# Designs tried in a protein design chat: VH-VL binders against a9jty4. Part 13

Target 1, 144 residues: a9jty4
Amino acid sequence: MAKKRDSPKLIKIKDAIKLINQEVSLIGIVLEQREPKQCRNNDWICTLRIIDDTYPSPGLTVNVYSRTLEQLPQIKNHDDMILFTRIKMQTFDSGKRVNAACSRWVSSFALFEGEDLILHADEDTSAVFVWDGTDAPPASILAK

## First folded at step 4 (VH-VL; framework fv_teclistamab)

Design a29
Fold by ESMFold2-Fast, scan of step 4:
Structure a29 (fold): chain C 144 residues (1-144), chain A 122 residues (1-122), chain B 108 residues (1-108)
Amino acid sequence: as target 1 above (144 residues)
Amino acid sequence: QLQLQESGPGLVKPSETLSLTCTVSGGSISSGDYYWGWIRQPPGKGLEWIGSIYYSGSTYYNPSLKSRVTISVDTSKNQFSLKLSSVTAADTAVYYCARETYDYVWGSYDYWGQGTLVTVSS
Amino acid sequence: SYVLTQPPSVSVAPGQTARITCGGNNIGSKSVHWYQQPPGQAPVVVVYDDEDRPSGIPERFSGSNSGNTATLTISRVEAGDEAVYYCQVWDSSSDHYVFGGGTKLTVL
């Protein structure tokens, strides 16, 4: 019998920035992507700025971490949509500024590839959301 | 308002140990969001990074100085310190302490002390 | 050891755009920070993480970083921008910060 997974509960960026040290799931439009950088711990980091209808430019900075370049988000066009699941809201600059961390251990992201939303859950897992273009993913997720 | 202040002898004799302290006010050294570092500048020359420390005691040192450098932290006094052993005239410089904001892994030096001139001479 | 190369001097007329380069092998894979040091003063970060600006730094300051060259761009240059500018990166292969040699900006 097929097993079903629940869709993540999505919140808007305006609400997410108030949930410091908490995990949030949200969807945004990619405003910019920086070149991947190597970190002190030999991980790779990709920095994105994302926006939604509640939080315009300059947007929310999300740092995405991976052990390999291939597992970082591959943003092909400006205005591409990305779904983040369980990213951690953080403060820096003495609590004055907010960003989010997409950790390979607890977080995931998903990008549109054709009609499918591809979920990158961690470095050992891949999964697919089937998503119809609404604000919420469908009630079922395919895992591969 | 965060402030950093260097202190220590302005004159050190060759072969002795240069010892400086950075006193932090308006913020806590025990914050997990920051490393604390030392940068120097010989007269008329550029900036040279010496090293940095996390409040747990974890350190990074410039490889060219690593055999002579010790950076330590005293969280109870909200201070961190530099010791540079076996000094020569080449160690004459303005020494800065600074806060290193790391936004996840490493960052930039966002607050600097005013600097203190240390002259190495007999 | 990793080396950053800056021109020793750049001159520009008031109101024009100054461009200060920082050359390094594959520097585009590293985060570049830029510091302004006025004569006799401590450095101040003017651009960090390639292109971000600290609060209080004018929009005239911007940065870019790709391939083997990072650039600090100062538009509508003012006399008060005269200073030595330093680039800085973390070199993960040797676990240390590297500074460029500095570029003296002169406003003619």
Scores: ipSAE 0.224, ipTM 0.718, lowest interface PAE 3.5, mean pLDDT 83

Design a3
Fold by ESMFold2-Fast, scan of step 4:
Structure a3 (fold): chain C 144 residues (1-144), chain A 122 residues (1-122), chain B 108 residues (1-108)
Amino acid sequence: as target 1 above (144 residues)
Amino acid sequence: QLQLQESGPGLVKPSETLSLTCTVSGGSISSGDYYWGWIRQPPGKGLEWIGSIYYSGSTYYNPSLKSRVTISVDTSKNQFSLKLSSVTAADTAVYYCARETYDYVWGSFDYWGQGTLVTVSS
Amino acid sequence: SYVLTQPPSVSVAPGQTARITCGGNNIGSKSVHWYQQPPGQAPVVVVYDDSDRPSGIPERFSGSNSGNTATLTISRVEAGDEAVYYCQVWDSSSDHYVFGGGTKLTVL
């Protein structure tokens, strides 16, 4: 039941950027992954830029937080798909720009490498998302 | 537009407490997306971070200044303040208040006040 | 205590490229921010998170960070770029923001 209640309702990036300070779930194509950095409280962060069919390059910046390097997204190829669940939309640069935060306590992610879904969850979080394929990802997420 | 303005005495005697206030206008200090900090610069020298505060009252202080520094926030006045105790001539500097971006993202200081010179002299 | 090392000065002619380095042990694992401080003015962030620019900062400003060295690159330098430039990181081991000593860019 808990997992059923946590099932994501996916929206497009063009709609997500309007939902400042709200949690959204979405699928995107990874354009770029930056090297992980250590931040406050010894958490590790990595930064991704993602696109979908509604929001092209340079895309949406998503900062992903984890206690360890091993639990951060391990993107092997450009153009891999990633599912984000309950990431928080926020503004920066004096409200002029938008990004999103994928926190280890509230958010989760899952990687799609080609047609294979690779699950990656922060083992230290209480919220774990498991994509078991029962609710198939929408085909409309492809970007050009 | 967001503006930060330092205020307080420009002259403090040795052994006394240096007290400064930063007034924030054009934006709310009660934002969960920002910390608020103090940075100083002695004449002709580089920048030194003093400390930062979140609107809840949570603080981070420079370890070298920690025993002498208190930063506090007054959300009703949209202000935060610095107290530095037991000052010496080495504390003579221009003092800046600044907004620190995002909790746990990158920690840059994206808005700065104009700075206020505080001279420690008898 | 963590230390960032910058050259004290760099001189370039207008239209040339200036490169300002920031040295630190394993600095590539930290996010580096760069500030421009014109004479008598408050600092302005020109590059954050190693390589990103704030809105309104010209594309002439760029950054990189790997290994033990971060670099601020200013292409097609203009007289108005003359300032002291500071790098900055957060050191998680001490919960401390560290600034470099500053580099005075002189535009000849």
Scores: ipSAE 0.209, ipTM 0.707, lowest interface PAE 3.8, mean pLDDT 83

Design a30
Fold by ESMFold2-Fast, scan of step 4:
Structure a30 (fold): chain C 144 residues (1-144), chain A 122 residues (1-122), chain B 108 residues (1-108)
Amino acid sequence: as target 1 above (144 residues)
Amino acid sequence: QLQLQESGPGLVKPSETLSLTCTVSGGSISSGDYYWGWIRQPPGKGLEWIGSIYYSGSTYYNPSLKSRVTISVDTSKNQFSLKLSSVTAADTAVYYCARETYDYVWGSYDYWGQGTLVTVSS
Amino acid sequence: SYVLTQPPSVSVAPGQTARITCGGNNIGSKSVHWYQQPPGQAPVVVVYDDSDRPEGIPERFSGSNSGNTATLTISRVEAGDEAVYYCQVWDSSSDHYVFGGGTKLTVL
């Protein structure tokens, strides 16, 4: 049984990289997506690099884990926006580099197509919404 | 600087058990998020993965060798070891120990020992 | 058992570009690592995770992986690049690392 958690506050990537070993929620623009890979335990992993107005290229690397290929982020355009909820900030390379893990157990994501971002405040549009079975969307993000 | 060094008998008789130890220096087996593995190479042939271990004792073995292979770890000595039972001439190879990166996706062997030749002969 | 296919040899003149392929069914869905093994020495990882390069490896080394073929590209080849190159993947169905047969790069 998993504990229910409150919707976390969104923070900027510049601040997230200081919160090592902590769970953060943030929104960014997908700069690069690598082809999905199979890993141990037959899980699938997708690696993204994301940016925001506080953290430019090369951006923050986020590894997204999922039980199936279909549940991984399906990035259609390079200008797509992604919301991550409760991803874990971590170090690698002897503490020299920072990335984040989007775990299928406690983390989630929502993908917003670039075309749809212009219309998000409008009743006529909706984001492509994909959650990996964990938490409700943050209240600070509007979804239909 | 991290360094790995293989040690053990260079000659093993057919039907006996091949035993090798890898000594790790410049880093800790137990303080990393790394797997530690064994790879072999018969003379003039390619690389063959034998197996790997996490310091907790979790192991992965090559299915073709699994019935004969045991990999173990001794964190107090900062070492890990390979035992391969019932050896034949086909097990003659250079044996390498190596460190594997910690994430599922990475899985690359980023530090290798120099290798030790083990000959199976009477 | 999953199988990776590499050409046994590739020859290239100094300053030219060498391409070494690694073939496997849906290899694009797997993470490919490349190792350089100079004569008489232990292997060294030169590209990991399809296209990432370890610190200290020259930018002349690059990788790609799509569909059924992964490729190691070595630009501006030098005599010191002469070695056998191996590709490697993790096969999730058997929890098993698979190496290709190796490609000997000859610089003539």
Scores: ipSAE 0.247, ipTM 0.714, lowest interface PAE 3.3, mean pLDDT 82

Design a31
Fold by ESMFold2-Fast, scan of step 4:
Structure a31 (fold): chain C 144 residues (1-144), chain A 122 residues (1-122), chain B 108 residues (1-108)
Amino acid sequence: as target 1 above (144 residues)
Amino acid sequence: QLQLQESGPGLVKPSETLSLTCTVSGGSISSGDYYWGWIRQPPGKGLEWIGSIYYSGSTYYNPSLKSRVTISVDTSKNQFSLKLSSVTAADTAVYYCARETYDYVWGSYDYWGQGTLVTVSS
Amino acid sequence: SYVLTQPPSVSVAPGQTARITCGGNNIGSKSVHWYQQPPGQAPVVVVYDDSDRPSGIPERFSGSNSGNTATLTISRVEAGDEAVYYCQVWDSSSDHWVFGGGTKLTVL
């Protein structure tokens, strides 16, 4: 009896960095992955820097939160692509810098592993979002 | 220009409650994702974290102090306050208020008040 | 209770490199923040999340964190860098911030 969430509209990183305190969905190439760390509320955090054709190195920092290490992004190859849905844009360093949070409550991610899009989302909550099959995928998410 | 300023009595008697207020100007306590915290430093010693509060009232306290500490927020006055009960000479310190970024492991104390010395003496 | 261990003091000549360590059990799994406290002043964050610098902090300040040791490195040290430096981590097991004991940097 819950209302269905709207399908994500993908935007470019250049536009996403202007949408502070708003939720965005986007696709990027993983430039760097840092070792996972424990944080508040016994969560694990994995930090990624991602780029796209509108936003080059050093890219956008995305902090991915998960209850377990196994549910964090498992980046296997350089140039792996990742789809983020409903990540929250935020500022840090006194409003001078921008990053994004992929929370386990409202956000999700999917990795392009070879030929497959593998959806990774927090199974502990109802915040798991799936791509709406009624929307045609953008050409960018079919890029392999 | 964000500024934090501590205020309250500089002298407190043993067994009484130490009470300090931090006034925030140039920014709103209820805006953005920030915790607001208290850190103290006894003369000639290091920094000790006391606790933090989110504008909704959610708190974290240092386990060694939690039985004596209460931090509260007044969003209408753009202030947050510290109460430390049953004080002893060991509570003599410079007390700082500071803003803490909310991003878990990204969080650091990026703006600090000037600090106020509180001496516990009869 | 999680404990961070810092050397009490480090001395360095101007223009040299100072290295200040912060020891903690499996500290590499935690994010380390570094604060500079000049005499009589409030602390200022100089490095956060292991290796990032706030805007306005010179590139001479850098950090690293792996295994059981985090390190703050200050290259081309200047007299104005004289201060006590503190490391800080969040201890997720007890939900609190932990500071190291501080290291006094003396520029000879």
Scores: ipSAE 0.286, ipTM 0.726, lowest interface PAE 3.0, mean pLDDT 83

Design a32
Fold by ESMFold2-Fast, scan of step 4:
Structure a32 (fold): chain C 144 residues (1-144), chain A 122 residues (1-122), chain B 108 residues (1-108)
Amino acid sequence: as target 1 above (144 residues)
Amino acid sequence: QLQLQESGPGLVKPSETLSLTCTVSGGSISSGDYYWGWIRQPPGKGLEWIGSIYYSGSTYYNPSLKSRVTISVDTSKNQFSLKLSSVTAADTAVYYCARETYDYVWGSYDYWGQGTLVTVSS
Amino acid sequence: SYVLTQPPSVSVAPGQTARITCGGNNIGSKSVHWYQQPPGQAPVVVVYDDSDRPSGIPERFSGSNSGNTATLTISRVEAGDEAVYYCQVWDTSSDHYVFGGGTKLTVL
C-alpha cells in the first residue's frame, strides 16, 4: 500500500536559505526550468529556479532527482506553482552559494497546473498520482 | 592555487607506448569532488577527450582509444598517468591533463595543465 | 557516434555580439560546457552546465541550450576574445565526452 505523509509545515524561501543541511517544505513559483539531464548514476535531474514573495529573482535553485524522465516536474507554464516537501538545503561553491535537493528517496513535489495535479511519490511508494477531476485534490496542495 | 603539470618524453617511436604523468599541486587528488582527465589536440585540429579517472581507480575511456589506453592514479604522489600503446603518427598531439568537477551531472574541465607536445616519429 | 556541429568561424566587429552555435540531436537533454582556447594556450571553461559562468569570467559570456541547439553568446566583444571556442557534452550511449569541431572567433 502507498504510504501517507503528514502535512508538512511550509516555510518561506527567505527562511529556508538559513536552514543549511536541514529538510524544508515550501511553495514557489517556477521562474526557470532547465532541460532534464541524465546523471552518472542513471537518475534524471531537473534544475528549477523558484521564487516567492520573500525571495525574488534570481531565486532559489532546486535540483529534482528522479529515476525516470516522466516523473520529473512537467512545467507547462513559466509561472506554474510548485510545492516541495522535505527538500534538503545545501551549500556549494565552497559554502558561498545555497541550493536545494529534491531527492526521490525522501522528498516529493506537487504541481499547480490548472485541473491536473501531479504528485511525485518517493521511491519506496513508487507512485505517481494524477488528479483527474473526479476526486478532491489533497488539502495540502491547495493551501496557498 | 591549483596547478597541473604534464611530464614525459616529447618523442615516441611508432609502435611504442606513449607515457605521460600529471602532477597536481595546490589541491588533493583524493577528493571525491573531482575526476582527473586527459585531452589531446593534434596540430591544427580540435580537442579530443581521451579518458578520466576517479581517485578510487574507476575509469572512463574514449571508445575509439579504449583498446590502447590506460589511465592510473597514485594518490600518495598526487599524480595520475596516461599510457597509450601502439602509437602511430596519428597520435602526434599536444596532450593536456585537466580536472573535471564531479557532481551528479557530467562536469566540465575547470583547470588544465599547460599541455605537452608528443611527436610520434622514427 | 554522437556528433556536435559548430560553424568553423564567426567574425564580428568590436562592441558587437557574437553567437556561436553547437548543434546536436536532443542536445537540450545534455549539459553543455564551453571552452575558450586562445592561440597557443590551454583551454579555459567560460560557460558550464548550459548557462552557468565560472568565477572570474565576465558577464558578457552567457549560454543557452534547448532542443537541438546550444548557443554561446559573447556581448560587447573585445579583441582579447579572439580564440577558438569548443562546446562539449557527455554522450550517455557510448559513455564518453564529445567536443565540437571548434569555432574561430575573429574580431575585425
Scores: ipSAE 0.175, ipTM 0.693, lowest interface PAE 3.9, mean pLDDT 83

Design a33
Fold by ESMFold2-Fast, scan of step 4:
Structure a33 (fold): chain C 144 residues (1-144), chain A 122 residues (1-122), chain B 108 residues (1-108)
Amino acid sequence: as target 1 above (144 residues)
Amino acid sequence: QLQLQESGPGLVKPSETLSLTCTVSGGSISSGDYYWGWIRQPPGKGLEWIGSIYYSGSTYYNPSLKSRVTISVDTSKNQFSLKLSSVTAADTAVYYCARETYDYVWGSYDYWGQGTLVTVSS
Amino acid sequence: SYVLTQPPSVSVAPGQTARITCGGNNIGSKSVHWYQQPPGQAPVVVVYDDSDRPSGIPERFSGSNSGNTATLTISRVEAGDEAVYYCQVWDYSSDHYVFGGGTKLTVL
């Protein structure tokens, strides 16, 4: 049985972009999802752009890594919400650009499809934040 | 401004080793954001990727060339180099060095040197 | 040994739209990059990661990638767009970059 952990401290994207090389948890609206791609190490990657009330279009790019296609985010509707837990803020292009990595080893995500929360966690990761399924999702996670 | 410049002999004899150096200025080769690569183009033909290197020494080589290619990096000189052994007339080409942007998947080559023509002839 | 197929040439009139295709088995699962090579010059990346543009590249350049075909689209074509265009992907089976054969764009 998975042990319930403390709810993640959610921050706004405006604040997250200042925390380079740090792990953050945040919720955003999915603006765009790209077709999954295979990486050099044979992992699969899905790229999302997300927005919130503090960080509009073009949004924050989040790269989600998985060993299998099935475990990547499957965004069904425009403007679905996604919760990211412990994603790593990164800089690239000589510090000029910022993105985030949702890794197999420490990160997780959960999709909101209508009233349903679908939690996707890396099956190989021991450091993933999980709910034990006994509680409803926190109301703060469902708020825009 | 980032600049890459190829240098080395423009004429190499058949069976010998082709040796080129790329000098990077206006940026550091020791950045974890980039790989550094070599691409060639025979006269009137298309582009062919040779290989790439990370500043740690990790390399990728084109399988068609792997038995003959060595790419190395010298972070103290801000340079990386190509050696191609046992050359033939088929290795006559313009050789480019270039920077590859890398953030999640292997990226594009966003800065290129001007290219240097290497002719293989006796 | 992954192969990318490009048409050898495409001709358009000034102001029209040019479409250059890059065919490859399941290319939609790969990241496609596009390079412009003007005569006698080094290549310049014009589209990367299927549809992103580098700073300084006009909005007239766009890309798409789905299924077995990637496409570079150049709208409102100008004489200065004449060049050979190459697509590029990473081949995961042999760990190397593959270039297409190139497409010469002629502006009539």
Scores: ipSAE 0.036, ipTM 0.653, lowest interface PAE 5.9, mean pLDDT 82

Design a34
Fold by ESMFold2-Fast, scan of step 4:
Structure a34 (fold): chain C 144 residues (1-144), chain A 122 residues (1-122), chain B 108 residues (1-108)
Amino acid sequence: as target 1 above (144 residues)
Amino acid sequence: QLQLQESGPGLVKPSETLSLTCTVSGGSISSGDYYWGWIRQPPGKGLEWIGSIYYSGSTYYNPSLKSRVTISVDTSKNQFSLKLSSVTAADTAVYYCARETYDYVWGSYDYWGQGTLVTVSS
Amino acid sequence: SYVLTQPPSVSVAPGQTARITCGGNNIGSKSVHWYQQPPGQAPVVVVYDDSDRPSGIPERFSGSNSGNTATLTISRVEAGDEAVYYCQVWDSYSDHYVFGGGTKLTVL
């Protein structure tokens, strides 16, 4: 970790699902990743289901938004871990179900690959960087 | 319990404007989680999306109908409305109002009114 | 304009599995929603965003979407499942919703 901005407080998924309309930061294991979809305004969306020790399968659905396919999470291994920073908890299906939005403007994510943490952030967000000690900025290595 | 109810004339003359109102009860139209839309179905045919509106007044319209359609919202009455100008017999259909659950890429219509038949005839 | 193609009808016996397809160019890059319309009634969403179910919809309803074909699968079909089923996508190129032509499911 060579550089950092203020670290968010991480909470467990069991606690996050109670914080509707609030921004939360959390870490989970990726259970499933759906193929990316185009949405309104020509953005791309990737849907993940994540679990932790407090919230098992089917897990929490997180929708990740990006202008490009290349900047969406690319989960390569079983049980990969992902850190989400300031994702918004929300309800859908008439308030009966809960998911989270990882938006380009306020949220970020970082993937754990082995022991390495690789941060991906939208180019228009610059607030938080967490480095694994590599010399390249996380945006440079994930944008390609 | 959320309920949507269409209202308006069941008969409209050719060349006139078709006007319908959807009254929402059991829930607020002033919610950032939803768009509100109109879908129609000519007798014996399939569903055709007309358009949708956000409570701020932002709209999306079917390009095939865009020159003739206006959707508006009245948050004080918890209503939204459809105006379709210059109608012809091809506009005869059951008209549904519905709530669109918006989760960015998601746009499914999770609650529908019962529908109202509008016949265009002299 | 973007076009979704559905078979006009599908027939199955009670207890069997019905599969209703929705064809569209690169439909796998779009979110597909499925509506059930029983005779004389308003449509009801049964699957949204490819494979999610609204609360109250039985687990025997499922969906998939990849490449050029989305599929609604109804397992252990019941007489009460008779309806016309419509697929729907948002076409981000033209910013509008497109419905398929509908598939009439007959349980006999």
Scores: ipSAE 0.073, ipTM 0.663, lowest interface PAE 5.4, mean pLDDT 82

Design a35
Fold by ESMFold2-Fast, scan of step 4:
Parts: sequence; C-alpha cells; structure tokens
Structure a35 (fold): chain C 144 residues (1-144), chain A 122 residues (1-122), chain B 108 residues (1-108)
Amino acid sequence: as target 1 above (144 residues)
Amino acid sequence: QLQLQESGPGLVKPSETLSLTCTVSGGSISSGDYYWGWIRQPPGKGLEWIGSIYYSGSTYYNPSLKSRVTISVDTSKNQFSLKLSSVTAADTAVYYCARETYDYVWGSYDYWGQGTLVTVSS
Amino acid sequence: SYVLTQPPSVSVAPGQTARITCGGNNIGSKSVHWYQQPPGQAPVVVVYDDSDRPSGIPERFSGSNSGNTATLTISRVEAGDEAVYYCQVWDSSTDYYVFGGGTKLTVL
C-alpha cells in the first residue's frame, strides 16, 4: 500500500531556538504584528512576535513573506493564535540573536480566530501550504 | 571578530578616479546573508549611501552617483572595492565601508570600517 | 527623490528622555534604521527595523514608526549618548538607501 501521510510534529519555541538553520513547526500566541513592508525583491513582509508557555515576552520574531499584501497574516484580536509549518530558524547579529522565516516557498501558516481556523496559502508556489488543518493544536496552547 | 578596513589614496586630483578597497577580516564576504556597501560623509555634513554589492556581483547604486560609480568584489581576497570616476571637490569626504544584513527587510549596516578621508584637490 | 527630515539638534538634561524624529511621506510603510555617530567615530546601528535593538545596545534606546514620523527615544540620557543620530530607509521606487540629515544630541 501507499505510504501514509505524516502530520507535522509541533515543538515548543524554547526548543525551536536551539535548532538554528533547521525547519520547525510550532504554534504560538501573537503579541504584535508590524505594518507590512515591501522588500527589495518586491515580496511583502509581515513581522510577528509570538510566545508560548515556554518562551515569554518579548517572544520569537517571525518574518512572514508573501508575493501579495492580502496573503499575509491578518491579526484581528488580542492574543490570536498562529500555527507555523516548516519555518526556518535563523541567527542574526553575529549569531547572538534568533528569528524565524516563514518562506512562501517552503513554509505555511494557519491563523486561529476565536474558534475558527483560517488558512492562508499562495497557489503560485509548490510549497506554500503543506498543512491540511487536520492536526489539532496542543491543549496547553489553546487553553489560554 | 569581524573587522572592515578601508584603504587607498587619501588625495585624488579633479577629473581622476577615486579608488578604495575594503578588506574584511574575521568573516567571509562569500556569505549569502550579507551585502557589502560604501557610505560617505563630506566634512561637516551627513551620511550619503553610495552603493552595495552581493558576493555574486549583483549591485545597487545611488541614482545620483550611478553614472560614476562601480563597486566590485574579490571573494578570493575577501575584499570589495569602490571606483568613483570624474571626481570634483564635492567628492571630498570620509568614505566608510560597511556590512549590510540581508536577514532584515532592507537590511541595516551592522559593522562599519573606521573610514578613510579622501580629499579631492589640485 | 525621497526625503527624510530630522531636526538639526536636540538638547536634554542628564537622566531625562530625548526624542529624535525622522519625517518622511508615509514612512510608516518603510523600515527605519537608526545610527549613532559619536564625534570622530564611525556610525553604530542602535535601532533597526523600526524598533529592534542589536545585541549590546542598552534598553534605553527604543524606536517607533507610524504614519509620517519615525522616532528614536533615548531614556535616562547619559553624557556618553552625545552624538549625531541618523535615520535611514530603503526607497523601493528608486532602489537606494536614504539618510536623514542627522540630529546632534547635546546632553546639557
């Protein structure tokens, strides 16, 4: 028979910050979202700071890249939750600081607004959406 | 420890070409995470961006200087260089080389050389 | 040509808060970087991407950027903070970095 599809393995932010240059999947609470900016390559970037029960304020900075403004995460409510799949952990400032990149080529995200799951994906790329919404977030994250 | 060091003649005659080299130590210019740039400062005035280069040779130049400026990279020597042609007294300035981080939206210049004064005089 | 406007000088007493502004049309849609240049020295980035600080920069330095004005805020100012401060943005329409004219901070 055909090989069964594996669900993404979620890890905590405290563990993710140790996996430099590696792809991780995680869920967090959004502390802030900065105004979208246009990059030199004409992609749009949205910068989020996220926390979980293992990594408090100021949180982990995640840069989300998209070809269009409309496909960036839209955070509507205080403490909205976001699930990231296959974001890349990076260092900057000579390896002293850590952030993550949610690339439109490899990564995906899903935004939780109240009880609804909102999925965003760019259909122009082969790897933007890799999570099908069947995996439930951990209870420790959903029970705020 | 990353260090950037400018070098080149401190005096250039009007109409000639200003040529400077930046030597990078303690880090690799061949990294995909960085652009390398030149910024200048005329005496008593503000900072003016000249241009930047990626280790592949891709460049961005200040539009006001584009017709006169060439930035090049030599990855084997871990150096990048500036040539500014047809200089005048207005090109008298302290010239800085600096590293631009590509991890950010447009990048900031996170490491700078000490700067070298170039005087254009007859 | 995109233009950034800074006041030429700001004076504060030690221990007080200094605010240095950078004005630009719709600058809130751009990422603003701030550089400190002490007398006779090369610039040092103190705030990047509007509000982030490099490692080693004291928490007294903070930034904001909204609408037509970005602001560098230096709390509990010390004599060692005397410098000229420059804001910088990338202008995507012409593909170049624009610097403000610089603000000289004097600690009285």
Scores: ipSAE 0.035, ipTM 0.646, lowest interface PAE 5.5, mean pLDDT 82

Design a36
Fold by ESMFold2-Fast, scan of step 4:
Structure a36 (fold): chain C 144 residues (1-144), chain A 122 residues (1-122), chain B 108 residues (1-108)
Amino acid sequence: as target 1 above (144 residues)
Amino acid sequence: QLQLQESGPGLVKPSETLSLTCTVSGGSISSGDYYWGWIRQPPGKGLEWIGSIYYSGSTYYNPSLKSRVTISVDTSKNQFSLKLSSVTAADTAVYYCARETYDYVWGSYDYWGQGTLVTVSS
Amino acid sequence: SYVLTQPPSVSVAPGQTARITCGGNNIGSKSVHWYQQPPGQAPVVVVYDDSDRPSGIPERFSGSNSGNTATLTISRVEAGDEAVYYCQVWDDSSDHYVFGGGTKLTVL
């Protein structure tokens, strides 16, 4: 069997929400995307809500950070799939609520637009993830 | 649950330094999820943001007050403090400490102290 | 210096809808938060990040933000909604929070 050390280990959202302050990789269906906003470090932020077969609406909130608007996720259709690699699970509201941060320094994302997977990695990120095609999306997520 | 409590002198003389402390209970200041801030309100007027601090000591200050303001944090006491130098009657206000939920979705002040009136008078 | 403009007062009859506006240059590109301050009390966040509502805040409170105007909408207004309402944004150009001047809601 080939070395699998560099392929993301995908987990379900129900398990990810328990891994507070840890980095996770996961695939979800985009339920909602908010208009990009500029945050206090002059990065651009795009907020998504994602679901999978273990975690329904309203889903998990993921904040995606980029230096430029162009490098934020360009979601064309609701129900598009997105792969997140090494996003950080975090809490707010005194630990009662959970979201995730897709940072430009550590994290990456890849979009499934129709039948194509589009990989996005911020130019400022030293870590580059290249999907090797061996870790296909779970069929149960695509069916949902 | 989470509670913020302002403390410090209610009367300050003109030209002196206004000093207030906020004591946090039911939650930790040493958290990457939050900034901790000061907001004031002169009698009969609106809210004015003074500044915010992260537990690492990183600060943001209102440009209008920046030359006179210092906010500091003491994680061992679970407190953060405000110093405003060279006060005048215009600094008479109710001073609030508050928690800023900074997870980038929120960015809002979700818990506030009760406020403490500071009067600048001779 | 970024400026948020609110009307000083809004009057509404019980059961009607109140709309409180917050004007700012390109405010639609910023996240707007709304605070309710009853007389003699500390402010309470009622809407954050344009349109989200904190736990415990009634569904009668909602928000929108587009172009140069953000709006706090309070439907089926009750006497207990009387308060001063403030909008707030982060100004990226000077790294500071800006509050609007406040709008006093009077329920007639």
Scores: ipSAE 0.018, ipTM 0.630, lowest interface PAE 6.7, mean pLDDT 82

